# VHH binders against q9y6x5: the designs that were tried, part 18

Target 1, 379 residues: q9y6x5
Amino acid sequence: LPPKLLLVSFDGFRADYLKNYEFPHLQNFIKEGVLVEHVKNVFITKTFPNHYSIVTGLYEESHGIVANSMYDAVTKKHFSDSNDKDPFWWNEAVPIWVTNQLQENRSSAAAMWPGTDVPIHDTISSYFMNYNSSVSFEERLNNITMWLNNSNPPVTFATLYWEEPDASGHKYGPEDKENMSRVLKKIDDLIGDLVQRLKMLGLWENLNVIITSDHGMTQCSQDRLINLDSCIDHSYYTLIDLSPVAAILPKINRTEVYNKLKNCSPHMNVYLKEDIPNRFYYQHNDRIQPIILVADEGWTIVLNESSQKLGDHGYDNSLPSMHPFLAAHGPAFHKGYKHSTINIVDIYPMMCHILGLKPHPNNGTFGHTKCLLVDQWCI

## First folded at step 1 (VHH)

Design b44 (framework vhh_5j56_2)
Fold by ESMFold2-Fast, scan of step 1:
Structure b44 (fold): chain B 379 residues (1-379), chain A 126 residues (1-126)
Amino acid sequence: as target 1 above (379 residues)
Amino acid sequence: QVQLVESGGGLVQPGGSLRLSCVASGRTFSGYSSYAIGWFRQAPGKEREGLSSISWSRGGSTSYSDSVKGRFTISRDNAKNTVYLQMNSLKPEDTAVYYCAAPDYSFTEGYHYDYWGQGTQVTVSS
């Protein structure tokens, strides 16, 4: 029977939560599996970009989902919310579920992973749920396990996405130990439910399961605001995305807009597109705007207003607060192994190897994940 | 942690019109490129019903439930931090408490509608 893989994301699960809170169910999962303590995500450290990087192995400039809000100046299209179903935005890459369906006579299944309810290169996940944040984790899990057991051709790749702890991280901030403890205990209970469901259905011993996340979370404050209106008048630009990475489309000369923005705040960096640091891999895409503002960790860019946001992400991907973790269990993985760090783009070629798929060209390095796998040698 | 305040409700005869207003306190509608607002209602003895939504970053992208499509229009005034629901051709079955609601700051994060106003009563009676 072909290998099977379930990829699970808990949005906004900061890596160091594992060290500061108790996760009895996740620790039992890790005891007989592997843990990567630290995953270096891609810039910008936002949900849609990083979820698409996980399943394509590409930097954002290469896969085209460069932000949660995007503008294409040529087509005059705007990507504005979680329900945007236009394939135009997703067609610059081939995600793993598409490759799985096209290279082998196999099916894919999806519960809410970004992009899975969109036809990409005329191919949609074989089984999927239209994105709806109101659908419970239990209902998502019930559908995924049903499809894993009752599909022809067989489901070999399945995804499951859950919005927490990201929503609560924004609301309470990651330093609110009382509220975050409650939220994270609920997530651990959901992991327990997932494992128990897989065991009861006879899936557990033969299914590879990856639990990961797209980014972390950092503490914000009303004392750490950058008022963009104090730097530049609204008549000079169109705002495409705001905070902590602002995407600026000039209505006048680009150099004039840049000159009004540079040195306005000591707590943000202002870049012309061609001057964006190479280490971000965030330059070579038409959806990246002519001027990008990058706020320092914990600072929020606002338009002459207060911010009630207590936690945020999107910041520099070198910040440990922006990093998630990866845990995995199954026949492809060693038992009781801990690894320090991988890049988020390395997940894609590892998953392709587990499924026996030929990866599309990507930015990941298979060698970085070899020590996790039973059929590979760690030199 | 946005606060939403609805106003503009009242008593109106069948076939009449009302304009509801939803004002955000703590967050401005112009400050957030992905910020969205929805209108909902709850009639006595019925479940809460979604009516309409508007997304800020999509340049006026709007949605409507079948029950109000063609009669209700959602709009915005970013300078006033206000979302409006223009209700035309009102019917007795439109009698309900009307609520505006917002997800947390990032609509793209898949948030539920976390912030609800106190509601404004609309009564359509002759």
Scores: ipSAE 0.000, ipTM 0.225, lowest interface PAE 15.3, mean pLDDT 86

Design b45 (framework vhh_5j56_2)
Fold by ESMFold2-Fast, scan of step 1:
Structure b45 (fold): chain B 379 residues (1-379), chain A 128 residues (1-128)
Amino acid sequence: as target 1 above (379 residues)
Amino acid sequence: QVQLVESGGGLVQPGGSLRLSCVASGRTFSGYSSYAIGWFRQAPGKEREGLSSISWSRGGSTSYSDSVKGRFTISRDNAKNTVYLQMNSLKPEDTAVYYCAAELYTGSDFYEPKYDYWGQGTQVTVSS
């Protein structure tokens, strides 16, 4: 039987939720599999960038999805929800489902993972669902399992994306224990449903399953706002992205805009593009704007308005609050093994190894994930 | 600060039409601070579902759920600070409380549905 892999993402699942809440179904999954306690994601710690990093093994400056809102200085195109299906935005990298389909005559299946409803390098996922947040987890799971069992050529790589706990994290904030407890219990029940469905269909023993996330969540407050309108008049720049990382396209001299911004708030850092810290790997792409503003954890950049968000993400990727986890189970993985840390870009070469695919050049290090795998030597 | 008020709900027969209005106050429709308005509904015993959205800052892009695509149309009137949902070919299963909601600050993407401000809702009943 060819090796098969199902990659599942629960958006915004902060790593330390595992220590502060009970997850009986997820703990049963981990007991006979592996757990990576935290995954260091890429900067900016946002949904689109990190989901694309997971499936390409590349930093944002290399794969081109540098934010959830983007402007390309060369082509003058804007990235928006209506334009997320323009292949232009996704064509700077080759995601794993494309490689899977182009090597060894295999199929891919996708339930809502970012980019899977877009033809990338003239290749779209063999089976996919157009993005629609109203589609239930059960319907996504039913389609994925049907495609895993009833496809020719066989589906060997499948993805499943779910919007929670991110939506509730924004609404309630991660410090709202009562509301977050209810949300996270529902997610654990969905994990139970996933495992039970795979067992009922005879898939469980021979399928590799990864459960992970793109980022965490931190608490925000009306007491922690940075009013950009108090720093600079809106006529001097075009705003490409706002919070917590603002992307500024100057309409006047770049140095003049920088000088108006650099001392505006003690709770944000202002960078000219060439001065962005090397550790972010967020500099070498035309979609990264000439000036970026990076708010301190829990601070929100606003335009003379209040913010109702009680939680947010996008902050510095060194912050533990921004880190997700990774759990995995299946014939490729050890049983009962716990690992402290990997980089989110390391997931791609590990998945290529499991599927027997030759990875495209990437920023991940296969050695970082070797100890998770039964067929690898680990010192 | 942002307030949303829905109107236009009521009783309609199967196959009929209704137009819902969402009037926004505050900065939701004032150029660079505006992102998106979405329509949602919730029927008794069902989960809340997203139906449609319209983006303010980025060319007025629109989106529809599969359950309403081709039957419902979202539009805006910036001068009146109003978003409309035109509902055609209504079915009994469209019976629900309909809400409008505003997403600010984040650019209104579907992979992070984080609507910051909600209206109180308007009842739509499709019955003979």
Scores: ipSAE 0.000, ipTM 0.290, lowest interface PAE 11.8, mean pLDDT 86

Design b46 (framework vhh_5j56_2)
Fold by ESMFold2-Fast, scan of step 1:
Parts: C-alpha cells; sequence; structure tokens
Structure b46 (fold): chain B 379 residues (1-379), chain A 128 residues (1-128)
C-alpha cells in the first residue's frame, strides 16, 4: 500500500508560542512524534512565498512566487488583477502534488493550500477546494478525510490550510496575551479534532501527518510607521508591494528614485536589486523589482496614513519572531524526538522521501531532516 | 489623499439586480496589493456585516458570507482601479447602506475593525 501524507499549515504560528502557551493536544501529538523547534523560512517571510517554498523546496527567486503581490517586468503582468489565477505565476516550479500525480498514478487532495486551485504545468490537485476564507476548518477536514478514505487512484498526498493564528496576530499583535491565548487554545482544539477524526476513520495508524506554518509574527505600533509619501512623491514610481518589504518600480531614472529613498528613514534598508543581501536568496527573478525597501522588525511602511495592524510579518528571515515550527507524527517519524532547526526548503525533499517520489532539483538538504525519520541513520 | 468611493446604489424591486462599484482615487489598486478589499453593509439598528471580500495579497482569492453566497459576486478591474459587487436576486432583507473597505489583514469578514479605510457608503433599498 503506498505511504500517505497529510500536510497541515496554521498560518502565522510563531515558534515561541509553543513555549509561552499550553497546547495539550499538540503536546500529545508531539509526544508520539517529532518536533522541530524552529523552521528558518525564506525571505520574504510572507504567506504565498513560504507556502510555495514548503511544497517545492525552492527559494522564492527560483519558484517565482516572490511576494503576495507581484509584477513581472518581462511580460508586464500583474499578480493582483484578473490574471491572479493565471498559471503563469506558479509555473516556475513543480509543487509536490503535481509530482505525486504524475510519477505513479496517485491522487492529491487539497483544502485551501495556496496554489492548489490553479492548474500548474497543466495539472491541478485531483481533489481541491477553491480558496474561500469563510469555509470552516471542520468542512476542510471533512473533505480531506473523505478524499483520503474514498479515492481511486488513492490520495497519497493531502494538504490542509487554516488562516489562524495569522489573522488574529495581525489584529491583536503577538504580545496581546489575553486574545492570543484564546486564539491559540482554539487552534489546539482544532488539532485535537483533527487527530480524533483520523482515529475514528481508521486513518491515524498508517498516515504521516505534518503540522507546520509559513512564518511567525512580530508586534507593530502606531509609533513605528515609515511614511513613504514623506520620502518620495507617488508620481515617481509604481508601488508593487508595500509593507514590510516595499517593491518599487521606478517611473523615472532608478538612481534618482534610490537617492530619494536611501536616507529617508533610519528604520528601513533600501536596496537596489543587485545589492540585496545574498543570504536572502532574493535577487534572481524578473518579479523582484529594481528597488526594494526592507523595514526593521516591528516597523510598518505606510502611505500618508495610520496602520490598524498590531502584528505583521515579511521581515528578515534571520529574526526568530519570523520562524514557525514543525511537528510530525506517523509511521515515517521517530517518537519523542526533538530537533532544533531546519530550513523551510528542507521539508520538500523530506516529503518526497516519505512518499517515494523523485524530487525535482531543489534548495533543500535531505540530510537536515533525516534524524526525524525511522528509516534513516542519525547519530 | 487616497479615498474609497462607492456608487451604483439605488431603489430596486425584489428579485432585481444592482452592480456596486468601489473606486480608489489617487492610486491604482495594484498599489494596494498588500490589502484586502471587502464589501460590508449596515442596516438601521444593526452592526456592520461583512458580505464579500477579494484579497490583493492572496492573488484575488474571494470569500462570501452565507447570506449572499450564490447571489452576490465580487470582482475587480485594476485597469479601472475598481472593485465591483454584482448583486442578483435581491431581497427586502438586503436593504442597507453598502460600504467598501480596505484592510491590512486577510479577507476575514467577521472583523470590520480590521479595515482601516472606508468609503462613505451607498444606499441600497429593496422595495416590496
Amino acid sequence: as target 1 above (379 residues)
Amino acid sequence: QVQLVESGGGLVQPGGSLRLSCVASGRTFSGYSSYAIGWFRQAPGKEREGLSSISWSRGGSTSYSDSVKGRFTISRDNAKNTVYLQMNSLKPEDTAVYYCAAGTYDEYLSSPDAYGYWGQGTQVTVSS
């Protein structure tokens, strides 16, 4: 019988929430499985880029989803227009559900994971839900478990995406202990529901389950705003993305725009594309704009306005506040093992190994995750 | 400097249709790609209710409240800097002031206070 894997993401689940709040259901999951305390995500630390990195094993410059909002200078296409569902944006990489369906006549199932409602290289997830944030976790779980149990060819790879705690992290900020405690308890209860549903349906013993996230969250403030309109008039550039990483497309000479921005605020770094730090792996793609602005942790770039956002992400991926965690349980994983850190791009080759798939060339290192796996040597 | 302006409201018979428009002035909607755009309504004596959203930050993903799902359709035209709400099969219960809003959060309709920019509203009246 082929191995099966369910990949679950709770958007914006900061790694240190695990140490600061109680998670009885997640703790029980980890006790009989593995925990990676920190996952070093890719830059920029945003939802679409990191979710696509998890399933491709590639840095953003290689998979092409370089932001939640993009402009392609070669084709003149915008990723916030009627073309937002255009496969063009997603076709620079092959996500694991496509590989799963094409290599061994297997099915994939998806509840809301970014990209799964788009045909990529002419292949869409065998079973999927069109993205709709109003659909409950229970409905997503019901569909995934139905597809895992009742599909031919069998569903061997399934994904489940949930928008919390990201939405509440933005609204309340990660330092609001009262509101975040309520939100995180609800997430722990959803993990309990997930495990119970899998047990009741006879799936639990033979299913590999990964629970992870795309990024963390940091506290923002009305006292930490960078007003871009005070730096440069909006007539000089087209704004492709705003905060905390602004993507600037100049309408005049690039050097003039750069010089107007470079010394405007002590709380942001201004980079010409070729000067973006190599450690970001955020340079070699036509969708990365000629100038990027990177705000310091907790600072928000605004356009002559206040921000209602009390928490945000997108910041430097070296910041622990931007890191998610990874927990896993199932026949492929050790029981009761704790690991310190992996890179988010390492998840893809690990998942390919579990499923018996040949990975596409990627930026992950299988050796970083082998200590999690029962069929691998780790000393 | 930037404002959201709604238009297209009015009086309509039950079962009729209206198309609302929301225009951002001073900047293109591609300049708001980090924001979610939502449609909300408020009837007298009631709290503001979220109806539908479209997320720039999530590549145009849409959501709908159960009260309007299947009857209302949200769409956008970045070339015209406009978001539309096509309202079909209108009911007397749809009578309200309709607001366009832009927020910095995901397209969650349950939290109007997450939206930092609001239009002035446009009245929709569905007469029996």
Scores: ipSAE 0.000, ipTM 0.393, lowest interface PAE 11.5, mean pLDDT 87

Design b47 (framework vhh_5j56_2)
Fold by ESMFold2-Fast, scan of step 1:
Structure b47 (fold): chain B 379 residues (1-379), chain A 127 residues (1-127)
Amino acid sequence: as target 1 above (379 residues)
Amino acid sequence: QVQLVESGGGLVQPGGSLRLSCVASGFTFDTRDYYAIGWFRQAPGKEREGLSSISSGDSGSTSYSDSVKGRFTISRDNAKNTVYLQMNSLKPEDTAVYYCAARYGKSWLTPSAYDYWGQGTQVTVSS
């Protein structure tokens, strides 16, 4: 039988939550599997960009999902969460479910993973759910397990996405121990439900399961705001994305806009596109705007001083607060192995190896994940 | 291992034409592999500049710098793993070493975006 893989994402699951809270179900999963303590994500540390990096192995400038809100300078198209179904935005890369369906003549299944309800290179996930945040974790899990057990050709790659703890991280902030403890306990219970459902259906022993996330979360405050309206009038530019990374499209000379912004706040770096630090790998795409503003950790960029967020992400990917973790269990993985750090782009070539797929060219390094796998030699 | 080999450079008089060829090895032109090949040039004492780029895939989306639009045309022959730069109405200012380069991702004209480079071919436009 062909190998099977279920990839699960809990959005905004900061790596150090594992050290600061109790996760009995996740710890039982890890005891018989592997844990990567930190995953260094791609910049910007946002949901759509990082979820697409996981399944393509590419930096954002290469796969084209460079933010949750985008503008393409060549085609003049606008992208937001509410119009993400245009294949144009997703066609700059080939995600693993497309490769799985075409190289191996197998099926893929998806419960809400970003991009899976979009035909990409004329290929949509064989089984999928249209994105709807109101659909319960249990319903998503029921559909995924039904498809894993009752499909022909067989589902060999499945994805499951859940919005927590990101939504609560934004609402309460990661330093609110009382509220975050409640939220994280509920997530651990969902992990317990996942494992039990897979066991009851006879899937557990032969299924590879990866539990990961796209980014972390940092504490924000009404005392840490950067008001762009204090530095530049909105008539000089079009705002493509706001916080904590602002994407600025000048309506006048770029140098004039840059000069109005460069000394706006001691807690924000202002970059001309060509001056964006090379380590971000965030420069070479028409959807990256001519001026990019990067707020310091915990600072929020605003236009009218209003912010509803007590936690946020999108910040510098070198920050540990922005890092998620990766845990995995199954026939492909060692038992009881702990690894310190991988890059989020390394997940894609590892998943291709597990599924027997030839990876498309990517920014990941298979060697970084070899120690997790039973069929590999690691020194 | 990706390798790029340029050819077709030489001496030409002002107003003349040249066609440069870039033969790629170590990868193939495949609609499923998302990558771009670009042409760049560098004159003595000047920065390396992007001229034109073409992406993988059936459509072969192209990009051109303003300095060469209408004079230079990029094209590809997938069967030969070759990208061409047709240069017309050549001027003394076009004298430079011309480089072929490849990157993963969309067509782009910035040299620092490219990971694989050819050795270059000299183009001289003079009497």
Scores: ipSAE 0.000, ipTM 0.445, lowest interface PAE 10.6, mean pLDDT 90
Fold by OpenDDE, second read of step 2:
Structure b47 (fold): chain B 379 residues (1-379), chain A 127 residues (1-127)
Amino acid sequence: as target 1 above (379 residues)
Amino acid sequence: QVQLVESGGGLVQPGGSLRLSCVASGFTFDTRDYYAIGWFRQAPGKEREGLSSISSGDSGSTSYSDSVKGRFTISRDNAKNTVYLQMNSLKPEDTAVYYCAARYGKSWLTPSAYDYWGQGTQVTVSS
């Protein structure tokens, strides 16, 4: 049988949730598979960029999805969560579902993974759901598993996306133990449902399943706000992205804008594009604006407004609070193995290996995931 | 494939010095990478303990256990992909097999935090 892989993302599942909360179903999943305790995601640590990094193996500067909100100065186009359907934004890379879809006797399926409802390089998954946050996990799961089970050509790669615990993390903050316990229990139950459904359909033993996330969540507060209006007039710049990494498009001399912002707050680093730290791999793309503001962990950049979020993400990708986890189960993976950390871009070459796909050039390192795989050597 | 190879161990008298080397392959100590190399030791009948670690990147963050602080110094040569442990003022209690280990991420002194290990090199401190 051809190898099959289901990639599942629970948005905003912070890695240390596994340590601080109980996950009977997920732990059982892990017990029979593998766990990467921390995944170093890409900067900025936002939803669209990181989900695309997972499926391309590329840093944001390379795949072109550099934020949830973007602006292209040449075409004057805007990208946002409500305006993400233009292939223009996605075509700087080739995601794995496209690669898979183009193979003979294979097809891809997707349930609301970012970018999957857009034709990329004139290719879209044979089976997909248009993004709709109102659609239940059950319905998404039912569709995905049906396609995995009954499709011709067979679905060999599928993605499944769910918005929690990110939404709740934003609402309650990750330190709200009462509310987050409830939310995370629901997530664990959904994982239980996933496993049960796969078993019921006879897919469990032969399907490779990866459960991961795009980023974590940090606690925010009304007491930790950076008000840009206190430092610079709105007429001097356009805000392309706001918090916790603000993208600034100057309307006046860039240096002047920079000088007005550089000392705005001791809890915010201000970078000219060319001075962005190399470790971020966030420089070599025209969609990155001339000035970037990076708030310290837990601080929120605002425009004469109060923050409505008690939790947020997008911060420095070296922060543990920003890191998701990866768990996996199936014929390709060991049983009962735990790994400390990988880079999020490493997932792509691993998935390609599992599926027998030739990977496009990417920033991942296959060697980083060899210990997870039964057919590879591990030290 | 990630591989770590230790060298530099041997017999030394109390108060003496040794310099251990750990050559890493399979990944690079590029300043843009996020890795850490740690030195650990295990004496007979004892648990493996962390001694020192150094992170990849521009900062080169280092850490030391209390047992070796002031006596041992960790350093790196990115061009050679090598991490060193300079051990001074050695004591009989320092007798152990010394291991270098690698991980992706920040520096740590906990053995379980590291995924890749060298074969170890014996250090014996005796009069």
Scores: ipSAE 0.000, ipTM 0.261, lowest interface PAE 13.4, mean pLDDT 93

Design b48 (framework vhh_5j56_2)
Fold by ESMFold2-Fast, scan of step 1:
Structure b48 (fold): chain B 379 residues (1-379), chain A 128 residues (1-128)
Amino acid sequence: as target 1 above (379 residues)
Amino acid sequence: QVQLVESGGGLVQPGGSLRLSCVASGFTFDTRDYYAIGWFRQAPGKEREGLSSISSGDSGSTSYSDSVKGRFTISRDNAKNTVYLQMNSLKPEDTAVYYCAAKGRYLSTYTPKEYDYWGQGTQVTVSS
């Protein structure tokens, strides 16, 4: 009887939302499961990098998805629509669904999780949906539950991704309590629908379910803009990524570009690649550009413009506003246990343990998640 | 199969306004495909120059060249899969063929060489 795991992500779900809003369905889930109050994500605190870190247990410099927009200096490839599903970008790591399919002769299923519609090391998720934001949560859930019940070899690992509350966090900002309350209530209702569907289908008692997110959200303002064009002309560099972490590829001498940028704003740190703080684990990859600019929390880097974003993420991963949470329920997990903090890279070796898989070398520490698990001693 | 169709060009007098529209097909502005849409122009005897761009992703980040900042505004309507360029306070030197272009995976920039798909262009003439 192989163990089964469903991994669910609500994009941009800041950990502190749990303390500032009511989540009756999520609280019922946690009451008979576990809660990790803060998950320290990887830098940069963006969607693609952190979703890939969850399923590989690796820092971005190690798994190669270093941003949502990328340039590889060695191969001179651009992350663009013409190579949208190019395995090149994803092949620096082995995600858990690939390991699940190759080690255990089991199937994986995916509803929209980043990377699951791409063949990685010649292996694509056994069942998957091509990314389409217009597909409802209900349709994603229906497909996942159908595949969990009706597959041979059996589906033992499944993923489900949802775009909210990230989209609304950007539009309204996380401090708009009126609008965010409406959005977060809808998410809690979706969690209720998830639990009800699993119970109706007889899956609830034997399925391990993890609900987590990739990052948080912080409040932005048109009063907190850094105009990059005020310090440097476009002819001096190619812009690979803009905000809140700008990736700069110099067209002239790197030192000249650095000197033009280093005093541009008191609200932005400018790093030569070799000077990027070690604590970010964001240096040892050809897709990390020769100069990066890191805006202070709530500041937006712009090119001669205003920004309508009232919320953003991508900032320093030490910031609590950038942290998601993790909740879990199922036979592998304790009931009613609360844990303070884990690293997002710790999720991968924990999931491998639950599924009986041998993890690939990774940056996670299994000991950090032991207290969540019934078959482990903690301390 | 990505296609871009521009409309809204024409003859205007100095100080006038025009709104250009760019209808996209073969992708949507709310997907993780990360198309950025840019507006470019090519005046007689000059190289193609970038004016403005907008990201198709969640953030809708915009950028503008110094020559049009404060006069031109880029916007999008995701339901209509359309990007607009509102052009105000038009000058004779704004006379050019205006192009809509799309690129994948890069955030808002207006560097022509980064754009993969191009529309046919629409003529804008600012003259009496």
Scores: ipSAE 0.000, ipTM 0.183, lowest interface PAE 17.0, mean pLDDT 88
Fold by OpenDDE, second read of step 2:
Formats: structure tokens, C-alpha cells, sequence
Structure b48 (fold): chain B 379 residues (1-379), chain A 128 residues (1-128)
């Protein structure tokens, strides 16, 4: 039987939540599978970019989803969470579900994963749900598992996405132990539901399941604000994306805008596009604006309006608070193995290997995940 | 060594048409060693502006600036390793040096700022 893989994302699940909170179901999942304690995600550490990196193995500059909010200067198009359906934004890369879908006697399924309800390279999963935040996890789970179990051609790759604990992290902040305990308990229960559903359907032993996330969450405060209006007149630029990495499109001379911003705050780095640090792999794309502002961890870039978020993400991808985890279970994975770190782009070649797919050129390193896999030699 | 060579420019009357070609060497289109090829132009005393791009995707997704939308068409021929810009209904304002550029993927080890490779340009003059 062809291998099957379910990729699950709980948005904004910071890696160290596993250390600071109780997850009986997830721990049981891990006990019977593998854990990567920290996954270094891609810069910027936001939802759409990182989810697309997971399924393409590419840095943001390469796959073209460089933020949750984007602007293309040529076409004058905008991208946002409410405007993400134009294949124009996605077609700079080939996500794994498309690769899988194009194989003989295989199909893909998706429940709310970013980009899955868009035809990419003229291909869309045979089974998918249009994104709707109001749809319960249960309904998403039921659909995805039904497709995994009863489809023809068989669904061999599926994605499942859930918005928590990200939404709550934003609302309460990750350091709110009371509220986050409640939220994370619910997440663990959902994992329990997932496992139970798979067992009930007889899928548990044969299905490879990856549970991961796109980014973490850092604590924000009203005491850590960077007000751009104090540094530059709003008429001098267009804000394409805001906090903690602001994308600035100057309306006047770029140098002038830069000079007004470069010393705006000691807690914010200001980069011309060509000076963006190489380690971010965030330069080689027209969708990256001429100037980017990068706030320090826990600092929020604001305009005159105050921020309501107590937690946020998008910061430097080297920060542990931005890192998610990866857990996996199934025939392809060892049992009871823990690994310290991988890069988020490493997930793609691993998934391709599991599914027997030829990977597109990518930035991942298969060698980083070999120790997770039973068919690989781990030195 | 990657090289882009533009051709097809020249003098044309208003309302006329030209087809520009951009031939790539050093990589092949079918290997997806690039993720986009674009056409740009620069008129005297003006900044370079993007006109159109075509992605490496199977669908060959295209984009156009408002200034050329409906008049210009970008296309590619993988067999010839060539990208074309069909320019119709040309106006005097279209007079410029036209450049082809490629965003490379895994073509070199250097980090490009915007586009990895640029052609030498071809002059297009629209005049009565």
C-alpha cells in the first residue's frame, strides 16, 4: 500500500509549551513516535509564510509568500488573509500536495491549511475545505479522516489546520498561565480526538501523522511599543505589513524614509532591502518591500493607535519563542525518539521521502531528519 | 554562466507592434532553475519600471503593470529557452530601453538583490 501522511498544524504552538504545560495526549503521541523539540522556522515567523515553507521546503524569498500581508508593485495586487485566493501569489513554488496530487493513483486532501483552497499550478487537492474559521475541529477532522479512509484514488497526503493556540496567544499572551492552560488543554484534547478517530477507523497503525506548528508566541506589553508616527509622517510611506516586522513602501525618496526610521527606536532594526541579513534568506523577492523594520522580541511596532495584542509572532527566527515543535507517529517513524532541532524547511524533503515523491529543489536538508525515520541510518 | 540577450527592439510608429525576445543561456526553462522572468524598461530620465513577469510554474502565471496591461503579452517557449514580450498598440510613452531579467533559483551561489541576471537591453522607439 502506498504510504499515507497526515500533516497537522496547530497555529502558534510555541515549542516550550511542551515543557511548561501538561499534554497527556500529545505526550502519549510522542511516546509512541518521535519529537523534535525545536523547529527553526523561516523569517518572517508568520502563518502564511511558514506554512508554505513547510510544504515547499523553501525560504520565503523563494516560495514568494513573504508575509501575511503583501503587495506587488508591478500588478498593484494585495495579499492578505482576506484576500489570498489568487494563484498569482502561490505559483512561485509547488507545494507537496500538488506534487502528490499529480501522481498516478494518488490524491490529496486538505482541511483549512493555507493555500489548499487555491488552484496552484492549475492543481487543487481532490478534497478540500474552503477556509472558514467557524468550522469546528471535529468537522475538519471528520472530513479529513473520511477522505483518508474512503477515497479513490486514495488520499495519500492530507493536511489539517487549526487556529489555536495562536489566537489565544495573541489575546492573552503566552505568559498568562491561567488562560493558556485552558487553551492548551483544549488543544491536547483535540489531539486525543485525532488519535481516537484514527484508531476507530483503523488508520492509526498505517498512517503517518505529523503534528507541528508554524511559529511560537512572545509576550508583548503596552510598555514595549515603537510608535512610527513619532519618527516619520505617515504620508511619506505606505505600510504593507506591520509588527513585528513592518514592510515599508516609501512615497518619497527611500533614503529619506530610511534616515527617518533608522534611529526611531533602539529596539528596532531598520534595513534597506539590500542590507537585510543573509541569515534571514529574505531578500530575493520583489514582494519584499524596500525597507523593513524588525522589532526586538516582545516589542510592538504601532502607529498612533495602540495595539491590543498581548502576544505576537513574526520576530527573528532565531528566537526560541518563535520556534514550534514537531511530533510524528507512524510506520515511517521511530518510537520514543527525541531530536533537538531541525529547520522547518527540512520537513518537506522528509515528507517527500515518506511519500516516495521526488522533491522539487528546496532548501531543506534530508539528513537532518534521518534519525526520525526507521528506514534511514542514523549516525 | 547565465546570460540573457534581448532582441526585437527598434523604431515603430504609434499604434504599431513589436515582439521582444529574451534568450537565456546557462540554464533551461524546463528545469525550473528560475522562478520568474520579467521585462523592465527605462526611459531617459526616468526610473526603471517593471512591466511584466512570467513564473516558472507549470501554469506560467503572468503579471502586468497597469501601464501595459491589455497591450503587452508575456510568453515563453521552453524549447527555445526564450521569453517573449508582444507589444501592441505602442505609444510614444513606451519609448525606452527594455530589459529582460531572471530571478534565478539554484543558478548561482551569490545572493541577488532583486533579479539575478539582466540582459543588456534593447531600444524601443515609438515615433511618427
Amino acid sequence: as target 1 above (379 residues)
Amino acid sequence: QVQLVESGGGLVQPGGSLRLSCVASGFTFDTRDYYAIGWFRQAPGKEREGLSSISSGDSGSTSYSDSVKGRFTISRDNAKNTVYLQMNSLKPEDTAVYYCAAKGRYLSTYTPKEYDYWGQGTQVTVSS
Scores: ipSAE 0.000, ipTM 0.289, lowest interface PAE 12.8, mean pLDDT 92

